# Ledger of designs, part 5: VHH binders against c4kar8

Target 1, 263 residues: c4kar8
Amino acid sequence: MAELSTPSPASPAPLDGGRGDELEKFTLRGARQILQLLQDLITHRGLITAHTGGGHSFMTAVLKVDEERGRVVLDPSPDPQANRRALAAPRLTCVTQLDGIRIQFPLVGLGEGQDKGRPALFAPLPAEMLRLQRREFYRLQVPLAHELSCLLKAEDLARKPVEVSARVIDIGAGGVAVVVPTGAAEFVIGGTLPACRLALPDGEPIELDLEVRNLNRQTQRNGTEQLRVGLRFAALPRAADTRIQRYIFKTERALNAKARGGL

## First folded at step 3 (VHH)

Design c46
Fold by OpenDDE, look of step 5:
Structure c46 (fold): chain B 263 residues (1-263), chain A 125 residues (1-125)
Amino acid sequence: as target 1 above (263 residues)
Amino acid sequence: DVQLVESGGGLVQAGGSLRLSCAASGFTFSSYAMYWGRQAPGKGREWVSGISGSGGSTAYASSVKGRFTISRDNAKNTLYLQMNNLKPEDTALYYCARELSSWYDEGTAEYFQHWGQGTQVTVSS
């Protein structure tokens, strides 16, 4: 009886964040807007995942907004260790969803105390809150069987032009994440890769400009180091956008059907 | 262990200049792209500039483009940021980093990977 090792849930691929400027469009900084959004979270009893760094998180909720003191009150974790991590963290990243919109906000200066005789966590009001529409930031994990690739036009360590075929690991309306061998090319966050080619199953590759948004070196189980590159579509023609959206939609439907036992 | 130590910050008048340095150790410096980020009071961290391992490619935030210059000396394991025509809005704690993640990265919940303690830059009006 071979114990089917349940594949460890793939760590959610880091969301390719747009340049600070792009995120500004989705960032609330107005005090009134922030207060309203926090109040909405309370009203809807939205569960919040609070990330403390290092891959650790706990579930919480906004219990109260104290406008007079300029602070938010959070429900502490039932795990004392999680609370210790939260208090020790220089920043708490809170993630939730309201009406299908992803909400993310940082909390700094976390403290513990009591609210109405109950243990609570306290933090100053967030200076900003990010509201991301699901549609815009959804990232489809590309099935291995699809073998999506992106031909990257980059430079090597000697500043010579190179073409690198990179496997696409996730795709969304705004970009792709790819993996490349370490040392295959030089990348810099904020740099542009012109005239790259994204291969989709439905036809000819899509030519597009890509902007490097993040870099993450990963060591595989076999000891091999790979570079994960988050790439934004810098200039995407409408026809290409339609093709990408169609692919995402079709793939998602197929995956969901399989998950329901239909295939 | 990866170590990054920033220096060169200080108080400067608007229109003035500063040069920041970041001393790197604990890794092969030339093999990694390096970055500057900053955090203004009451704001989140923001990306400022990046440079490839060889120094052949550079990138800048729109807010600093044309005013700031990133460079590196791989023989000295040092990253630099020349800041000219400084503005009050440039007031921030400046960090050097080896890797940069998205602010909304759920995996790490970290904006920067392997960053230093930072150096304070204050621009007076």
Scores: ipSAE 0.232, ipTM 0.675, lowest interface PAE 1.9, mean pLDDT 83

Design c47
Fold by OpenDDE, look of step 5:
Structure c47 (fold): chain B 263 residues (1-263), chain A 126 residues (1-126)
Amino acid sequence: as target 1 above (263 residues)
Amino acid sequence: DVQLVESGGGLVQAGGSLRLSCAASGFTFSSYAMYWGRQAPGKGREWVSGISGRGGSTAYASSVKGRFTISRDNAKNTLYLQMNNLKPEDTALYYCARDFEYSDTGYLDESWFDPWGQGTQVTVSS
């Protein structure tokens, strides 16, 4: 029984601090926004990877935001060497996620001290925080009972046109995620699937063009592999958009009512 | 271990051409879609092109469409990017990548994709 050593996920390389114009729309510079986001990190006990440069990093967390002093308090590493590196670094690059959104922010002027009698790291509040929204729109998890499907027009391994009926697992104003059997068709991120058909419970299928945005291989509990495909609505007619929004709204209300014991 | 090694970068004049290569190892190459990305100085990493496992489907960023051609040799476990009519704005570190999740923001987050190579530098002079 050869223990398939799950390859250790390579530590993501720290994002180079060069912020192009493209990242400006995701950059928070407002003092209130920054404080709120830091507070949210505290509330959610978000673990932060702090990069000190040279390929070195350590795990930390925001312990406190001191608004009066204009500083953030971080949990030091249990490794003294990591802390030394952090203190010596001209810049600490902090990376974390909150609600599936990547957050990155620099800290400069790191110092060590004590917070409530415990060792802590201190830094001035960041001047900016990068908040990278993965999705533009909220995605509703589709109840299994609704059995939403999307007929995908794709190509097989031989470049022959094929139609694949895919189960929709989530839906939003911007697109859908579907699952397909592995090998059912070839997909490439950035590719367009023309004239697909999205089946909603309220009527006839909606014809639309879809763009492949992500591909994820998943192993089911039964050992079967499936492919999760994230799809963006490339061209959505206004009428279709209205129907999709109506479905989402209705479904959310129903789910909320059920959660409250009303159904 | 999955390894990707990019090569073929260099200095070229505007209007010139380059061909990038990415040697892949440590996985069944033909079973995975492969991608090129790039990172210009001071900018985030962006998607450039993609090709399906067997090469039947290709995709391109609008900025490179009609100028760049992605291809692969599965027998050699190698991905290619032919870059023609290069422009100064194409100056970047180019990366090879296996399957990844492309965000709606257009930014490639390292946490959302498989290992990238070290990259190969392309510099286009005016």
Scores: ipSAE 0.114, ipTM 0.611, lowest interface PAE 2.4, mean pLDDT 84

Design c49
Fold by OpenDDE, look of step 5:
Structure c49 (fold): chain B 263 residues (1-263), chain A 126 residues (1-126)
Amino acid sequence: as target 1 above (263 residues)
Amino acid sequence: DVQLVESGGGLVQAGGSLRLSCAASGFTFSSYAMYWGRQAPGKGREWVSGISGSGGSTAYASSVKGRFTISRDNAKNTLYLQMNNLKPEDTALYYCARDFEYYDTGYLDESWFDPWGQGTQVTVSS
């Protein structure tokens, strides 16, 4: 019975101080705050993109926070190779969003095991979590039933103008996040998409210029790749702003009413 | 495995020029937007420039707009950054990145995106 010496949890190497002073204000280091945020991720069933290095990532979720043992439990990838990469990686970088806020945290000392008889990945609790609250504007998660869309005017790989109908997944006063099929168009962060059309339920589409602020490739569970594009309203007419705000307010109210059992 | 290797950095006087290169391997280069970032001493990494897969679309940080030019040779799997009229404030370690996700924080955490190259040092003397 060879006592598998549980490798002593290597103290998480301090994230190298190169984080600009500006990121420090968004970094959570309090144990309670970290635990709460992880619990919130569990509650909301937030999908997490786990980066293992070398351009590789897999989708996971926090399954459990074990406060007693000071560890987090993650859902393993259905791809054994992804799990091997994760276990071999010196650091797992986890990226997710909660209520439109980007959350990022490192995990070190990843191990595999079982949780309630199911395969699971284990890691010590992160020493810090980045919560980027700078969204000046609250972003509403768009209900699937609303089917908001944005017609993007972009270019394809051949530099040919293309129009892509993109599903809006979140919306705020400052912009939208949309999902497009991979390869539907070319995007570059900082680029402008002119004369796009945002479709709201209350009337005619709103024409507006959009600036690409972020790109995130996501592989769905079914193996389909999609591109999440974060877009900022580059120039929003006052009338359009009013419509967007009205939509957000109305939708939030409806969602809250439903949550309270009123609808 | 995806690999990015930066080169072309060095010491230059203010007002001078440099051309950085980033050799890419391990992926279909033309299918991905590529980006340059930099990290000055004691500061966070910042976004500098981006270019679409085909090279048809480019973007620049306000701090470098009009001075820097991003380009790519897809046949050579190479990304370039022509830097003109260099200033002391441009002194930094310059990195290339694939399919970079930039959030409006003005700062990039290298952990957000993978892979990053090792970087090439640019030093601009006054």
Scores: ipSAE 0.058, ipTM 0.578, lowest interface PAE 2.7, mean pLDDT 83

Design c50
Fold by OpenDDE, look of step 5:
Structure c50 (fold): chain B 263 residues (1-263), chain A 126 residues (1-126)
Amino acid sequence: as target 1 above (263 residues)
Amino acid sequence: DVQLVESGGGLVQAGGSLRLSCAASGFTFSSYAMYWGRQAPGKGREWVSGISGSGGSTAYASSVKGRFTISRDNAKNTLYLQMNNLKPEDTALYYCARDFEYSDYGYLDESWFDPWGQGTQVTVSS
């Protein structure tokens, strides 16, 4: 019985923070805000993935914030090679989560030393920190029983207009993720799909423009390939927004009630 | 094996133009959307432009819209990026990619770039 070694989940590639204009609203640049967030990381003993580039990373933590010297103290890796890479890197990209909020910040000018007689890494305080509020981006996993769908108006390979009925797999205030058969239509990230129709259980479909934000090819267990498409609401009428929020809220309550054994 | 080879980068003065090329092999080129990304010094990778398999649909980052033009020659398995009115802030290593995932948070998933793409350096002097 050959133990099929489950391929170790490929370490998520370090999210190099390509700051689109959209990330500015989530970027903290205030000195007090940055200090507070770093202190919160210390208080909560948040583990940080530090990316050194080239696909390399190590686990660390903020040990101390030295406000007087304007520096942050990090826990070094138990791997000397990782520490060498960190010190050689022009930039350290730190990624962590606090209370479900993704936090990312760069550190430049990393050095090694001692803190209270223990080896430590030192860097100047970050000039900015990205704090992504999950609540603003919360996506409800759509129960299979709800069978939400979105009629996409797209183009095929021949540039012919096509309508594709796509299953909605998750929904949030900002958009939806859908799955479509591979080859059903052509998509390009950043492209707009006009006059699409989102079907909710509570009434008539909502007409809206959608912007393609991500594409992910997935192979199902049965070997069939499907395309996951992340779509942002490009222009959402207030009435539509209210309906979507109501759906999310109602569904979440139902799911929570079920989880508690109430349904 | 999937291969992507970028070329056409160089040093140019502000206001100048460059044309980048990406030679693709190892897959049915016309069946895939293609993308350009870039990484400036000390910054993360960012999405620049995308084009559908047929070339009928294009998209651009706001920072390059009106200045850059993405195109493709499916007969030659080549992706292009015409860059006009270049600015110092356009200085970056430019990459092409077959698949591209741009998260809802504006993060580029590096896993969607071919690891063997070396990119082509564009430097715009003031």
Scores: ipSAE 0.032, ipTM 0.556, lowest interface PAE 3.0, mean pLDDT 83

Design c63
Fold by OpenDDE, look of step 5:
Structure c63 (fold): chain B 263 residues (1-263), chain A 125 residues (1-125)
Amino acid sequence: as target 1 above (263 residues)
Amino acid sequence: DVQLVESGGGLVQAGGSLRLSCAASGFTFSSYAMYWGRQAPGKGREWVSGISGSGGSTAYASSVKGRFTISRDNAKNTLYLQMNNLKPEDTALYYCAKEYWSEYYDSGTYEFDYWGQGTQVTVSS
């Protein structure tokens, strides 16, 4: 009686392997590019969230770039405790947005001093800056009342085909974001979902191919977990594009009218 | 699901005041920085103000500094924007935005992932 050794369940491969390569295309390492982007942040007076670790952050801004000394000047927090945390942190993770594009950069070697007689934080110029131009197009937040859905053709953990009805939370010319129950299907960034069906209020669902661009786990207040999936239109017929654009335009107009008290 | 619902907008005369509110749900409110943005007709979105999760740190766009005050009540899951000395150039759709942190990003990447529907502020001359 040969004891059939039950194969140990293969540890799920860390989903993270493909993400590093994708981020490289968005990473700036050129000194001139970094300087220009920092100057752009100054010009646009971009608000920056500086993360010090341990779930702590403070609001700051780039005040100046000192090219001669190779350093960036930041606005200190009005909270002395936040500044202490920042100075003690081995790394400051700065996050901001410029023209709708997310920018992230690390600062190391933070010091305190004065700039023109005012308290300031100083750090060497970042070695790299991440400019995540993920969205080529404006995305409309879908009103809950519209109940847009997308039927996703995906695979489960066993690579068995499954269909998942996903709620659309935002839509643009380039794609959609949807929410699905955790465990409903397996998604891989860069993966293609063929022959999906996007339901719009104006008629029959649109059949289209979708590419997974991002995955985000969300925990609701009730403890329920859901997965937010960012999807790009991989192949969109012209007629479908026209319908999507019409929906977006009509919805934006309606929302603006309502906001003005017209509805 | 994460929800952001803005309120408090309206028509006001130049020099007047408004207080905007943003009711947040579907996430641990105190763990995230929150932002106000606005979009004027024919213009792109611009950031107005931000506040840390704890509320201990705030920042403002130069155009609103000294006139606007951002605050939050973490017990009520509500973000506020007190707007004083309003100007016609402040006319815009005002949005509440959440900082996004994804555990799936090894590098701790953040996105602004959720915006409310916005509340219209109109300042008449």
Scores: ipSAE 0.000, ipTM 0.224, lowest interface PAE 11.3, mean pLDDT 82

Design c67
Fold by OpenDDE, look of step 5:
Structure c67 (fold): chain B 263 residues (1-263), chain A 125 residues (1-125)
Amino acid sequence: as target 1 above (263 residues)
Amino acid sequence: DVQLVESGGGLVQAGGSLRLSCAASGFTFSSYAMYWGRQAPGKGREWVSGISGSGGSTAYASSVKGRFTISRDNAKNTLYLQMNNLKPEDTALYYCAKDLGEYDYWSGTEYFDLWGQGTQVTVSS
């Protein structure tokens, strides 16, 4: 009976920090600011996902900032193999969140040792840190060309189960807004739509539960009435969250590039 | 250096008013949407208001709608938040933030990359 090792929930993939010129605008390089952020991580006991490459990661924390030596001290993994991977990696990509702010930073030159008699990992202070705060209340307007859709499992007026394919008009970390034909289904604010399917361009649809948060009737230019439904992600798997975040980020970049005349 | 510096916070009685300012530097201010957020004690950061680069579009959290007004002076590189009819629940550290995207007129970005240190607003019952 081969114990199917349940694949460890895929740690949020580091934002492909391809140092494109565009990410430089979002990168903190001030030494004082970097030190302060690291100190804040210590103070708040922020858990860090450290990516070692090849799809491998481990959980760590900043234990100490040694300003005199210009190094950061990390908590080693309880898994010796993870630590070996970390030490062998040319670069450690650290990802964390503090007060809704995503923080990403590279560590290069990782070493192992002891801090106050305890095993620790050491690295030079990062030269740069990426800070991205989520705007919870704002949503990306989905380009029409992306044709995002959400299959809603709802009920009709007779409480008969119906499936409605809804176009996604905006998406955020917390949910989606969709448009449906008027009368396609009955929605109740606060109601849950179970086992819905969100289609993203990057792969298979995401199954998720959605909570109805708002309903707005809209009249289109052609005179057709549509129902805009605001939906909250009731339960979002971590992997799904990562995919959604990646989609949003990539789309925003593309839109910005286009706006600059680059595409 | 790119920076945002908030000011105008203070202690005010319920029903009172405050005007916050955010001085921006180190980037083309008019090219970016700007936002106000707040963080109450023991709570996470909350979005309060947003304004487009040109100032032509504004948005507000439901909790502040009708009471707060966001504005900007692009010639002065300054963002403002007029807060009227303040409530004890408005007590928070208020911060301004820069939109991640330049000239992103079509999509509300999910992220912003720059924010100030904040200014404390305390509303006493």
Scores: ipSAE 0.008, ipTM 0.274, lowest interface PAE 9.3, mean pLDDT 82

Design c71
Fold by OpenDDE, look of step 5:
Structure c71 (fold): chain B 263 residues (1-263), chain A 125 residues (1-125)
Amino acid sequence: as target 1 above (263 residues)
Amino acid sequence: DVQLVESGGGLVQAGGSLRLSCAASGFTFSSYAMYWGRQAPGKGREWVSGISGSGGSTAYASSVKGRFTISRDNAKNTLYLQMNNLKPEDTALYYCARVEYTYWDSGDYEYFDYWGQGTQVTVSS
């Protein structure tokens, strides 16, 4: 009678480290931004799932932010064993949702103590918080290895025509997001960039008009500022649309195959 | 299809008040933060105010803080901007936008995927 060993529930796959660059645009690193988001969690009484590793987690909440001491106060688990695991963990991964947006942040250096005579957990303020809002429209994150680029025809501060080579960071059926150096050109939301050139790996660049949909100033980890520009395809020819769709499909398939261990 | 339709603009004297509305459709309104911006003649777009999906968090540009109040009614899929003590420098086309993400501290980050056509606000001296 061979005891069928019940397969141990698969630990949630670590957020694959390769997505790090892709998540940067959703990562808050500013002290004021982090404080505000933590305060929002307090205000909304957001329940947090705290992961201690090894498939273990407990429910908690942010009770207080102590700005003077640079620490966050968490509600301890009613389970003493969960609290012991939390204190022993090198890192606590906190996951919650606020306004339908998934929020994730790490806490390190967890300690126990009392807040106003009640047991509490304490940790230094997180160095970063991830805030992920769901898009209605799928955008493929462009692998760095593909080096997609878009030649933008824009204007500088003096309204002089300039051409800017921009790296494409995501692409969908409706448009692209690109990054440019700060000050390379002036962009106006709702403005049109005519006769731009999108370079795909499969052939000659696609000439197209682009509409500026959003702007995001970002500071990279190295301290360099860049501008993320969201661009909509204006009047995309059918042939171009087909090429873009083919690229997206092929790339997604390759990424999925790699994720399954097939490459 | 996502739609945002602004209303409530008009001509008002300095010191007067207006209430703008933005009617949203085609998406789960309560799941998105919303944004008010404005564009004055000959100027770029300026961040005015933002509000979280639940309405629990709000932010304001320094130029409008204490005078403007952003609010929302999620049951009506409507965003509001109460503007009090209006000044000639508030003259602009006001637009609402669906925010994919925002940072409340400075308004330096503007990331939205949809915006309305805007409503004109003119403040006479």
Scores: ipSAE 0.000, ipTM 0.235, lowest interface PAE 13.1, mean pLDDT 82

Design c72
Fold by OpenDDE, second read of step 4:
Structure c72 (fold): chain B 263 residues (1-263), chain A 126 residues (1-126)
Amino acid sequence: as target 1 above (263 residues)
Amino acid sequence: DVQLVESGGGLVQAGGSLRLSCAASGFTFSSYAMYWGRQAPGKGREWVSGISGSGGSTAYASSVKGRFTISRDNAKNTLYLQMNNLKPEDTALYYCARIEYYEYDSSGYTYEFDYWGQGTQVTVSS
């Protein structure tokens, strides 16, 4: 009676959409670099989404790096079921952001225990960490006082054309990120939004076509959900490009002056 | 509990067609954009196609544009991928997914699935 070896559940595939070769330039493998990055995550109290496979995840944080034991200490989930899944998973895929840069790293060999009398999860230090400096263009965080907006031409859930005024949260030479209320419109990655209007402080709105390049559901502190939409300038007139660049430079100078104790 | 179950994969000759299905449960299906992704052996996951909650907006990776068609039946909580003119390079495990985070730029793209199925294998022979 040949024991049909139950096929080992396929390791969760990487959550990166890139070709392995393209990601190599963003992969940290140096022990010091990894330790430093983990320490930075601790310092910044970065929340981490830990994927356990099968579409399941839980929120965690790096609590400690134990260099002597070569392990990382994670905050367990308040959900016992999530912790069980984590422990049963052959690999965790941890995803976070630091300073707007996506960080991804695998953890293998997860265990549970206590750290200073508190429940904790333990794993060996990751062999590699992916630090995705993806953006070709610098993105300026737009000061709230500038009240940049983008009128999006989209469709609602009923496929009805809608115009959504979205707050611009960051801007660069290549595009903008906006926030919209959840359900205000439907977006799909790779979709085009034609004849949108970007409002800058210096004059009339810029008409442009936008391509959806990023979607991120965000829960605010008050529990409300919003959608961050990253948009690429699909067709940007030269004059518009000049205006955008001027705005960015001017704003950066102002922010830097303020940071130095200026006005 | 949220579940995504893919089906319809199989072995097909080059130039052939397949229709994938994804049965969704445990959430308001029509409220979410849904996506197909795939992972070829030895390669990372790649985005294939997306469709808005209502189905009014669709998008395709350049590699499948004109050959693949994404659709959905919200009454049946089902996502579909019609794949025509299949090529050996389309051989992959195909995933139905709900995406929490996705970013694509000139340096590539990354995404974070909040939920995905076990996948269905598509093999295209030469």
Scores: ipSAE 0.027, ipTM 0.520, lowest interface PAE 3.5, mean pLDDT 83

Design c77
Fold by OpenDDE, look of step 5:
Structure c77 (fold): chain B 263 residues (1-263), chain A 126 residues (1-126)
Amino acid sequence: as target 1 above (263 residues)
Amino acid sequence: DVQLVESGGGLVQAGGSLRLSCAASGFTFSSYAMYWGRQAPGKGREWVSGISGSGGSTAYASSVKGRFTISRDNAKNTLYLQMNNLKPEDTALYYCARELEYTDYYDSSGYWFDPWGQGTQVTVSS
């Protein structure tokens, strides 16, 4: 009677949260966000490596954003051959850095011309820009059942004050990420949202100032568009910090216990 | 390990000149575009100049154009910045940086400009 050795259950494949999903959180697709980032590159004199394919690249910079014509103006290469390659390329991949953050964006439909009597390259505005930002602190993914929220004091398109109740999706010692309906408010990276209220399960909401650090438009599976807003705690009282840390610790322990089959 | 070591900074009078060097190691130097950046006290980091891997193309910030010259010696794995007609507003910590490996758009996540050198201090007195 040969004892049929029951095959050991295959270890669940690590939830390879697909590399694609991770990039989406760093991708800007909003017209205003793209324009702002391009303007920031101009303001901060961001030098760009433009890749034309085949291992070729040249140095350039954004000289101007023409909103009326929906185009970006680039500094041409001093090398005529590089410019020819750029114009012949189906896609230009632009890579740069702003404040230590890597930025990538594609340009298609390049043309040459003159801007104010100077040779220039022209392209339609990019449809998307990748902005990679390092996390300074560990972020806990907030369980949906906890229903953490943050009341944001922001402005609408008309610069009228609005209050937006945002769901908190992750939290750490340094800040939170929230989701808001598209169009609920206007956010600017580097902008401060004063006197916001973070609701934790353990008591009264925490009043705090938040700084917008990143913006990302996300399309849900149901086709609904949402805006993910990364927020830094601009000024966190010690008591508030303690409460946040306690919440994170308690939640992590609970999640780990559940993962071990204890709950 | 990839390393960048800046040198050549110092104190200079307005109108003077300095030549910065950046020694690179731990990677194929000629395959990468290289940059100079600077950070003045109380200000954010700004780009100063860039050069392609082959040295065939260069770019300059408007504030330094005509005064600074970027160059490289790929045989020596060294990046240079010749700074002429220095001004007090050029006072900053100067960094060299490598453009990371080119990756196709959306092909990779988590690319960072790393490493940054320790920088070399340039001080221009009036």
Scores: ipSAE 0.000, ipTM 0.242, lowest interface PAE 12.9, mean pLDDT 82

